# VH-VL binders against AP-3 complex subunit mu (apm3): the designs that were tried, part 41

Target 1, 249 residues: AP-3 complex subunit mu (apm3), of Schizosaccharomyces pombe (o94669r175to423)
Amino acid sequence: TNEFFIHVLERVSAVYQPNGKLAFGTVKSDMECKCQISGMPLLLLSLRPGTKLGNVRFHQSVNLKRWKQHPDQIEFIPPDGKFTLASFQTDFATQKSLPVVVEAKNKLDGRFEVRIRNTGKKSVENLKILITIPQALKSVTVTEGNYIFRASKYTHMEEGILEWSVKKLAWTSPALVLTGFLAPLKKDANSTEESSSYSKLEHLDLQYKLQGSTLHNFKVESLKMLNHPDKKSYKGVKHTIIAQNVSFR
Short names: E, the ipSAE of ESMFold2; O, the ipSAE of ESMFold2 at other seeds; V2, 0.75 times the mean of E and O plus 0.25 times the DockQ between their complexes.

## First folded at step 23 (VH-VL; framework fv_rovalpituzumab)

Design z1 (from y1 with heavy chain S107V; at its last look DockQ between E and O 0.64; V2 from the best seeds 0.00; counts 0 for: pae E 5.3 > 2)
Fold by ESMFold2, look of step 23:
Structure z1 (fold): chain C 249 residues (1-249), chain A 126 residues (1-126), chain B 107 residues (1-107)
Amino acid sequence: as target 1 above (249 residues)
Amino acid sequence: QVQLVQSGAEVKKPGASVKVSCKASGYTFTSYAMNWVRQAPGQGLEWMGWINTNTGNPTYADDFKGRVTMTTDTSTSTAYMELRSLRSDDTAVYYCARDLGEYFYGVGSYPEFDYWGQGTLVTVSS
Amino acid sequence: EIVMTQSPATLSVSPGERATLSCKASQSVSRDVVWYQQKPGQAPRLLIYDASTRATGIPARFSGSGSGTEFTLTISSLQSEDFAVYYCQQYNDWPYTFGQGTKLEIK
């Protein structure tokens, strides 16, 4: 009711080494807007001074000349309802660390264990842990959440992806644990004390959502209506981080 | 063929320090946590702490805080435990012990000790 | 810290018989218990982890059970090499404490 809403979505793709160092990562961001201002407002959105939007793509309503002269200002006439104002990229190496920490190990006799915890100060939502399983899966136990094993139908190795889903991981929660057991290969003739019938796990991925935080110091400073300076409008801004493709070596 | 080979027995006087080494072979050193456990003559086992061999960050049991330092040298796959301000009740066999299982990400603090060093006798006497 | 109490302190049993060793935690440790065997002059040997899982190379006569606060190591059909000291350890919470040991000796 005469309001403009901005949802900044930061989608992360990253690869981490076992010591926690980032090997590779990108952040793709979108400004998703909803306009509930009547008429045909000419809006000026001001970002934190010095903000630079990498590889930006704007909605067709954006005055590109204004932006080229003032890269932290976006002038536009919004359509009614929902639209994407801008899409851009930022370098992950200059941003805050992600809060979900993983420890994962291969144990004796085909046993493996994955532990996760939240080191941040906000809840993590819709957490999914995808574990590549190299041979038949015997059993799984989780301390919280649900799991599904999606076997590959084109291999005789009975390999697949084990998906562990947790609705919410509060920052006060204890570490969550998945324990799994691989079955020996179908022919047991190769079983010895050396555990030669068990492949090792090597790889897992995470997906999750973190609301109310940003990976870098991006901020909407103001929204002004240039063609009706006496007309007041309200802005609402929220930030969501989506860890979409976060891999652990 | 995992082996943990510790340095030899030592005799020390009260107030001295001792540094015990534990050389690992047959596995990827930085993929397994290293723990230190001691055993006084005729007594049970006492956990002293562990070190994250990937980051070099130690965690010490309360009874040893302030007197123990645990370190690693990843270039030689060797863990070290130094105990300072020795007293006669520190006479014990000191073991290094590896956590069960190979971490493919992170090195945790959940010990299940599958391989042990041979032990290092430290005798503290005047 | 969590106290692990083993009983009995000494258990005298004849070869071929069954031994039952007890370990009690001062608070719940879920299934986070391991059992070790130690012979004189040797380092401890991992027998059982996760309360009931035999380590590689451990014969079937060794079995572990329990959860929460009560844990049991059972050795059926004792062999001469089984006479040793047995320790339990919890790893549910830091510091990771051992029981005081049970000496299994020949009757």
Scores: ipSAE 0.089, ipTM 0.542, lowest interface PAE 5.3, mean pLDDT 84
Fold by ESMFold2 at other seeds, look of step 23:
Structure z1 (fold): chain C 249 residues (1-249), chain A 126 residues (1-126), chain B 107 residues (1-107)
Amino acid sequence: as target 1 above (249 residues)
Amino acid sequence: QVQLVQSGAEVKKPGASVKVSCKASGYTFTSYAMNWVRQAPGQGLEWMGWINTNTGNPTYADDFKGRVTMTTDTSTSTAYMELRSLRSDDTAVYYCARDLGEYFYGVGSYPEFDYWGQGTLVTVSS
Amino acid sequence: EIVMTQSPATLSVSPGERATLSCKASQSVSRDVVWYQQKPGQAPRLLIYDASTRATGIPARFSGSGSGTEFTLTISSLQSEDFAVYYCQQYNDWPYTFGQGTKLEIK
């Protein structure tokens, strides 16, 4: 079939302060393509008028002279199969907010709770919540999904990591909840006596995929085959946001 | 020592407004949600709403929307609740209450109120 | 909205006896139930949260149990200071509603 597929991926890295405000963030975006058009087509990809990609790096086939004159148009001869047409990045602070909201608190006697909600309009997929655990973990319950705890000896770090995985968080879903209980610290390294001492949780990381949305207001308006304008071809365009290193510190 | 100290009793006429203060001490004010709950004489408890003390964003119970305003002053660690268009059935003791659990991300509300103010009696009479 | 119904309205019990207070939800609230104690002229006191977890400083004679729609507060050996009004509240779904209270009074 004579089709050209464009997958716009926006990879977010962000650090949020304990008060919920963004300390900094970046969005690294890629236009990943798959060419199923026969021959060697000369393609013109038109973006939303006035679009500027910013800090862009193009595939070697892109006509840079054309782009300099018309920054919302990308002219190229695609290789067969998969390739990356363009990569660009911006500071996240100038973008829309992410839809997954986290509420996390320390409770009494080493208990803690992490609650997640989807405030967007699309389902969130492959959600992973990574919780830094400073001491032994006694028990965990989740309302949905599963969890894996990797103690500090397996992390090559001073702290363990609790990973909570949820395959899908629908935008209509109630909040999902993880509840955990830290084991008390021992009075000394060789003691069998437990203290009532508990460290506070301070760190949480989030990873997920959001299909059908874009942070960059990105839209592909058209794809034209310039050297064979009478040949029929079809485009498929997909957008995915990948929240990859979203830290709450 | 966690302490919530509320303003003194008030007597109001129907149609007036009242603003109750709640001064917090002994903890990080912006790490805990603040809730407002009232109790008519001889009656049960009624939740009025809460305020995110970090952002200043309130959420009101439906019965009070349009008549209540909740605010904070983080420089003095004080929460305020103003109830307008007072009616005789607004006569009650008004409490501020702290949500249990120190948030380290986000501030929400669910009613595990571990510390309460002493209450402020508001009497609405002609 | 979720209605919380407490029973009995008044419970007369002698010191040293066991008191059992009931709270029923109009739909499942999982374990999202809190119990408060209130004495006349005082603010409510947090007793139990997450259905069964005692708050700091609450004596072991207080215990909470239940899940779904039915919840119980039990005082295993009633002390003279335990005579008060007891409220349950759910926080499974907004708005977070209270029960109407159970008055525990001396027989």
Scores: ipSAE 0.179, ipTM 0.600, lowest interface PAE 4.7, mean pLDDT 84
ESMFold2 (binder alone), look of step 23: mean pLDDT 89; pTM 0.884

Design z2 (from y1 with heavy chain Y105F; at its last look DockQ between E and O 0.73; V2 from the best seeds 0.00; counts 0 for: pae E 8.9 > 2)
Fold by ESMFold2 at other seeds, look of step 23:
Structure z2 (fold): chain C 249 residues (1-249), chain A 126 residues (1-126), chain B 107 residues (1-107)
Amino acid sequence: as target 1 above (249 residues)
Amino acid sequence: QVQLVQSGAEVKKPGASVKVSCKASGYTFTSYAMNWVRQAPGQGLEWMGWINTNTGNPTYADDFKGRVTMTTDTSTSTAYMELRSLRSDDTAVYYCARDLGEYFFGSGSYPEFDYWGQGTLVTVSS
Amino acid sequence: EIVMTQSPATLSVSPGERATLSCKASQSVSRDVVWYQQKPGQAPRLLIYDASTRATGIPARFSGSGSGTEFTLTISSLQSEDFAVYYCQQYNDWPYTFGQGTKLEIK
């Protein structure tokens, strides 16, 4: 029906220090396209001036000479149907803050609490929170969503993983809360007292999807058909952020 | 044993400043947020703000923004609250209070105050 | 900001009896409520956190309940040392606000 669709996917990996400073972060991005334009169109995709496509890999149809001369323009003859036009990456440190804020505390007597909020303007989807649990887990309650605990024998590690899944976190929602209780640590036989000591939790990971937002100042400015300038086509542009490995360590 | 020991009572004139200290002992100072709460004579409690003792970043209640400064000295495990431009209605007992939980991640406070200082009476009179 | 309203303002009860203190939030605060006890000339004492969990060293006669907008502190079999002012506080949203207090006094 003479249309061209562009889906910009930004996949985020980041590691934060306990003090909130970013230790490491990358954004790996793909421009996934679907061509429904008849004939053999020669297309010119113009990006926002100053856009940098770091470490870019283009589809084989891209005119690399044009791109070298004008790095914010991508000229190509698309194949019919679905294809990836470009794959690139950038440093996350220059980006806007991610919208999911997590605050987590070790409380008295093996209680811990993980609190999440959406500080953005759009709903967060498929939120998964992975909490490393260094000992047996007594109980868990959540205000929303589901959880599963994978004990250490099932993780192939010394520690278990508590997985908290939330299908949707609306931007208007109050904070969602997970409360957990650790079982007490085992005492040695030499101890004169029964211990109520607990390991501290130190490690948390996030995953989620955010539709309709971008971390970069990335924007598709225009799409023009150079070899058939009298034809007009519909251009649809969609942005998705996938926070796939956001760690707090 | 966790203890919070505050500086002694102070008498100030309107327009002056006061700086109250809170020395912590018996725990790792930088692992717990420190809050400040005041209580006017015969009245209830009023939360003033908190400081992240690990980063030194404070957050102030709206009623005190512009007049309050909260700081820490990690070498002495001491928190400070300075209130400027004092008025007679600032006469109160000022408390420091430790958050119950030890952070492993986060920048906020959600106060469940398990240990309190003894309080510092600040009297503002002409 | 979230308003915490305590009732009654004063509660007169005899030793050995049960006291029930109420705290209402102007909007949902989930389970983010703390209860404090304060005696004259003393700093507040943490009694209950997370709406229903007793702090370390708090006698079993103290219990908390509630979620959302309505919370209750119950003191069974009152002792002479329990006559004090009780405050609730919410920490669901900034600023973290206290109720005005309930004075528990000898009938």
Scores: ipSAE 0.029, ipTM 0.539, lowest interface PAE 6.5, mean pLDDT 83
Fold by ESMFold2, look of step 23:
Structure z2 (fold): chain C 249 residues (1-249), chain A 126 residues (1-126), chain B 107 residues (1-107)
Amino acid sequence: as target 1 above (249 residues)
Amino acid sequence: QVQLVQSGAEVKKPGASVKVSCKASGYTFTSYAMNWVRQAPGQGLEWMGWINTNTGNPTYADDFKGRVTMTTDTSTSTAYMELRSLRSDDTAVYYCARDLGEYFFGSGSYPEFDYWGQGTLVTVSS
Amino acid sequence: EIVMTQSPATLSVSPGERATLSCKASQSVSRDVVWYQQKPGQAPRLLIYDASTRATGIPARFSGSGSGTEFTLTISSLQSEDFAVYYCQQYNDWPYTFGQGTKLEIK
C-alpha cells in the first residue's frame, strides 16, 4: 500500500433566529491524515488557489516558511500512521447554508409540530433533534426514527427534553414530521370546561453528520511527492460536516 | 379578532393583469404563512401558492409559475397576489387564507387554513 | 402528485339524519388531512384538521376519522345550516391537493 488519506472535518455550532437568519456561528476544522507511504516522503498539499486558513495550527512537520509565502500550499514530511496535519477556523459563508431546514410551530390546545427536510444532495446521518418541553408531555408520534422524553427531573434543568433520533435522512426523502401534545395543566385558575393553559415551545437543537459535503468551497486540489516527483501515490480525500450544536431560538 | 379583508371585485380584458390585496388584522402578520386559493364559477378549490410573510419568499404552484407574483408589505400587514397575462379561464373568486398555528421557526405553509378572506371576484371577458 | 378523491359527489339526506363523507388519497398521507365546509357565496370554513381534531367553534356533531389513505367526515345530526359543499385537502406532500368536493343537499 502506498497511500495517503485526508479527512477534512468541519464542526459547526450555530444559532438561528426565528426568522431563519443566522445570529452567529463557528466552524472549527481539522485535517486528519493517515500516511501509508514508505520512506520519508516530502509532500506538497495544494488547496484551491486563494484558500485562507484562519488561526491555523500545524503539525510540527510542516514547513512554515513555504506556507507563509504560499498560504494555499502545505509542505511536510508526514509521520507514519494517523496524525492531525492542521487545525483551523474557516469563514462561515452566508451563501452556503446548512442542508437541514426546520419548520416548527405551536398549534391549538397544546399540539405542536416539527418538520425537517434535507435540501442538499447528500444524505444526513445520525440526526438528533432536541426539543425543549416546558411541561408534561401527553403523546408523540413520528414518521421515522425513535424518541425519548427526559422530564425536568432527569435533565438537571427546569425543562424537559424530547430527543428525536433518525439514523438517515436521504435527500430524496419527504419531510420528517414529529407531532406532539402537551398534557393539560391544572384547571384551578380557569373554570372553563377545558384546560387551556399551555406554554409555547420556543427552542430546539439539531445534531447530525453530513458526508461528502463542505460548508465552504474548501478543496484539496493535489498532493505531490516532491522528493520522488515521478512516483505515483494514491490520495483519498473525505469531507464531513459535523453539526454539533445548531440551535433555533 | 383575526380578520382578512380583500380588495374589491375586478373586471379585466384578456392579456391584462390583476393585483389582489389581503389586509390582515388581529394577529402577528409575520408569524403565519399566507396562501392564495381560487375557485372558478361552479368549480372546486385550486391552490395557487403561498408566501413566507417574514422573509417575503413565495412558492408558486406549477400552473401559475411565470404569471403570478406574490408579495407582502409587513408595515401594513398586507399580502398581494398579482396574476398577469389573464385568460378567460382565469375568471374566479380569489381567496387569501392564513395557516393555522404560530411558528416559532420558519413560516412554511401546510394548509390548515383557519381564516379566509371574503374573496375577490375577478372576471376576464373579451 | 397525490390525488384526493371524494365520494359521493352528491349526498342527499334529511335534516336530523347522519351523513358520512369519504375522502381517499392515492398514497398514504398519514394524518395530514383537513376538511372544509363551503356555503354558496362564502369562503371555505375549516372544520377538521389532523384528520380528527375539530377547529375552534365547530359543533360536536362534526367528527373526522382515518389515517393513511382513507378518511371520513361524519355529521351525526344534520342541521339546516349543514347543507353545503365539503372539501378535503392533504398536506403530507407537495403539491397540497384538494378533493373535488361532496355536495350535501336536502333529500
Scores: ipSAE 0.011, ipTM 0.495, lowest interface PAE 8.9, mean pLDDT 83
ESMFold2 (binder alone), look of step 23: mean pLDDT 89; pTM 0.893

Design z3 (from y1 with light chain Y96R; at its last look DockQ between E and O 0.24; V2 from the best seeds 0.00; counts 0 for: pae O 8.8 > 2)
Fold by ESMFold2, look of step 23:
Structure z3 (fold): chain C 249 residues (1-249), chain A 126 residues (1-126), chain B 107 residues (1-107)
Amino acid sequence: as target 1 above (249 residues)
Amino acid sequence: QVQLVQSGAEVKKPGASVKVSCKASGYTFTSYAMNWVRQAPGQGLEWMGWINTNTGNPTYADDFKGRVTMTTDTSTSTAYMELRSLRSDDTAVYYCARDLGEYFYGSGSYPEFDYWGQGTLVTVSS
Amino acid sequence: EIVMTQSPATLSVSPGERATLSCKASQSVSRDVVWYQQKPGQAPRLLIYDASTRATGIPARFSGSGSGTEFTLTISSLQSEDFAVYYCQQYNDWPRTFGQGTKLEIK
């Protein structure tokens, strides 16, 4: 088999304000490759015409002179097996939206609810929701997936992180729901007497994976073998978005 | 399914009192505030107050302070509104309405009334 | 307290037409506005919350917009069941207050 595989990984970090407005975000991208072509091929990877990669770092095999003259073309002699062809970084555009929508609320009696749904056109995988819990946690129920509470061992407030894991969130699925219940606060620091008051939840984070999607409007147009112009090139291209740190606060 | 079922229509004389009940079902009663809103015939909506169903503490609109008492019975998931010293201009349909809850992401604080009772007509005539 | 003023008081429109209803707050209420529909003999029904978010089960022909002091409910391609009274309400501050209503009539 004489094939060349390209996996474009886009890692997203973002912070959203309570009203849904993006406060900031970054996308760190890698072109991960696997070469199964014999004979030291000279390859030309063509991107969508006019594409420019910001702050790019290339594998040492890349012809930088060609790239400077034609920024949408990457010429290189790949090593055998797996390697990183390019790494680059861009700011996350405010017009782009991630497909996982969250609603989260506090109730009067220390109960809280987190609802998530997928508004995109692809399934979301390996979804992890990290909820900052400000006080003791009595109970949790979920409509799907698993959870674990990781209490802080350094505080008497029994605060911590509630991790909710969901293997797959299909775009056609109904919203998934986590319901939890906080223990009431004590009337004073040294009392065993409880009150009817509760701290509010104010913060959560998401992590997940999307296959088959790209945020950069990035496209590989072609892969050609320059030193064997009579030979047809073989390529496989895959795109994955990894929401690495997406915060709501 | 969330439901709020109110007590039946009442006919009262001026100076009397009326107590309207609102039985909640399909949700955790103490998780959501209960509001009371009235609507005089052919007129708009007027907020009367709300009660914190977890603590039992009410807050009354200024126009009703001194004449209204709002209470709950958490064992029966029922809210009550009592209006005293009735006048002919108290003739109205009285609604109970549940608050949606406080969002910390996705919506603002205590927003709209998401479920309403069917209404209780109170008629005050001499 | 915050006064909510709706206009017009009555809006006469034909089915299939577009209706635009206005609501103005006496001070900023951010996006803390809801819209209700009320048909004769019924309790109000929640249409829009957070100024622009449709409640579950509300058709796409209903849309809301606005922030601060001015808010709009738009109903496109009016259906016969849409003729009712519409109320805006603010929940930015206590007391919660309603607009006086806009009656949407067939004409």
Scores: ipSAE 0.025, ipTM 0.520, lowest interface PAE 5.3, mean pLDDT 84
Fold by ESMFold2 at other seeds, look of step 23:
Structure z3 (fold): chain C 249 residues (1-249), chain A 126 residues (1-126), chain B 107 residues (1-107)
Amino acid sequence: as target 1 above (249 residues)
Amino acid sequence: QVQLVQSGAEVKKPGASVKVSCKASGYTFTSYAMNWVRQAPGQGLEWMGWINTNTGNPTYADDFKGRVTMTTDTSTSTAYMELRSLRSDDTAVYYCARDLGEYFYGSGSYPEFDYWGQGTLVTVSS
Amino acid sequence: EIVMTQSPATLSVSPGERATLSCKASQSVSRDVVWYQQKPGQAPRLLIYDASTRATGIPARFSGSGSGTEFTLTISSLQSEDFAVYYCQQYNDWPRTFGQGTKLEIK
């Protein structure tokens, strides 16, 4: 019927140090909309007072003069259907942390272990753990989910990326564990003798989706139709965090 | 080949401090976490904390926070545990124990202790 | 914190017989259990980790099993050197906690 939908997508890129401290992080956000309002509505979207939109790019219909005067107000005439109203960067808020905690360990005899826990209050969806494997992989065991090893096609060694996929990680779950074993390294390039030494795993990456949460204090306060002030329009606002480039060094 | 050699037994009075050493050999010291565990006479084992030997960052059990300091000297491959404000119930054998494996991410310890020191008896008496 | 409860406190068994030691966690610890053996005047020795994986050099007569909250250590065909105190420990959550121990004695 006569509705306007807003979906705020926050795409996170972050690098964490081994001690758990954030070394670098950005949030690239999109305000994706779907307009089901008939006619030529002139809309005024009001954000929480004091909201800052970093490096913002607006849809061409946005009144830039109003935005410059009132940075928490966005006036526009939406196209019909789906469109992106704004794309912007926000600071990675230090008081809010991503809910997925990782512990990863090289053990003796080529064994390694990756542990994943959800410390938030909502389930994490479509979790992928990408583990860089520097030598031949002997075996893998997971407590939950599936895995696949994707060998590198650009090298002559048996290295690659071990992808561990978990559809849902509930916050009430025990830690999920992947255990792997590396095959021994060769002693040297000119030897047929197998070495018992092992390269160390050094980093991994995470990807996942978190519905209904936001990393910043972003809020849509109101949506008004300026050219038909007596008409009521319905708005729906959703927030999704997409952790796509979260690296652990 | 792997050895953990601890300092000798000590007798202390209540209120004193003790510093126990644990010298590692036969492996790369900074590749494995070092844990401290104690055992009172006739009692079970009690974990005290651990230190990341690569970063030097310790983690202490709640019961020992404020009284314990764990450090390392990577040049001598030696870990140290200092326990202050000693009480009679601190009488125990104190062990260092090597954690199995090396972290490449995280702050947790996996108390799969594959090598232990011989133990250091600390007696606290008047 | 997670409490690890071992039973029995003392188990009297003859050489050549089978011993079964139990360890119960107050909440699920998945397979995050390790077993140690300790003889008088000696440091503990690692036997089993990840509930069922024998440490290097541990004889096949030692086996571990269990997941979740209940775990067992089984020693088949007991040898004279196996009479000691056995501890379980969990590492699923902080703090890492030990059981009280089970003393295995000669009958």
Scores: ipSAE 0.012, ipTM 0.458, lowest interface PAE 8.8, mean pLDDT 82
ESMFold2 (binder alone), look of step 23: mean pLDDT 89; pTM 0.895

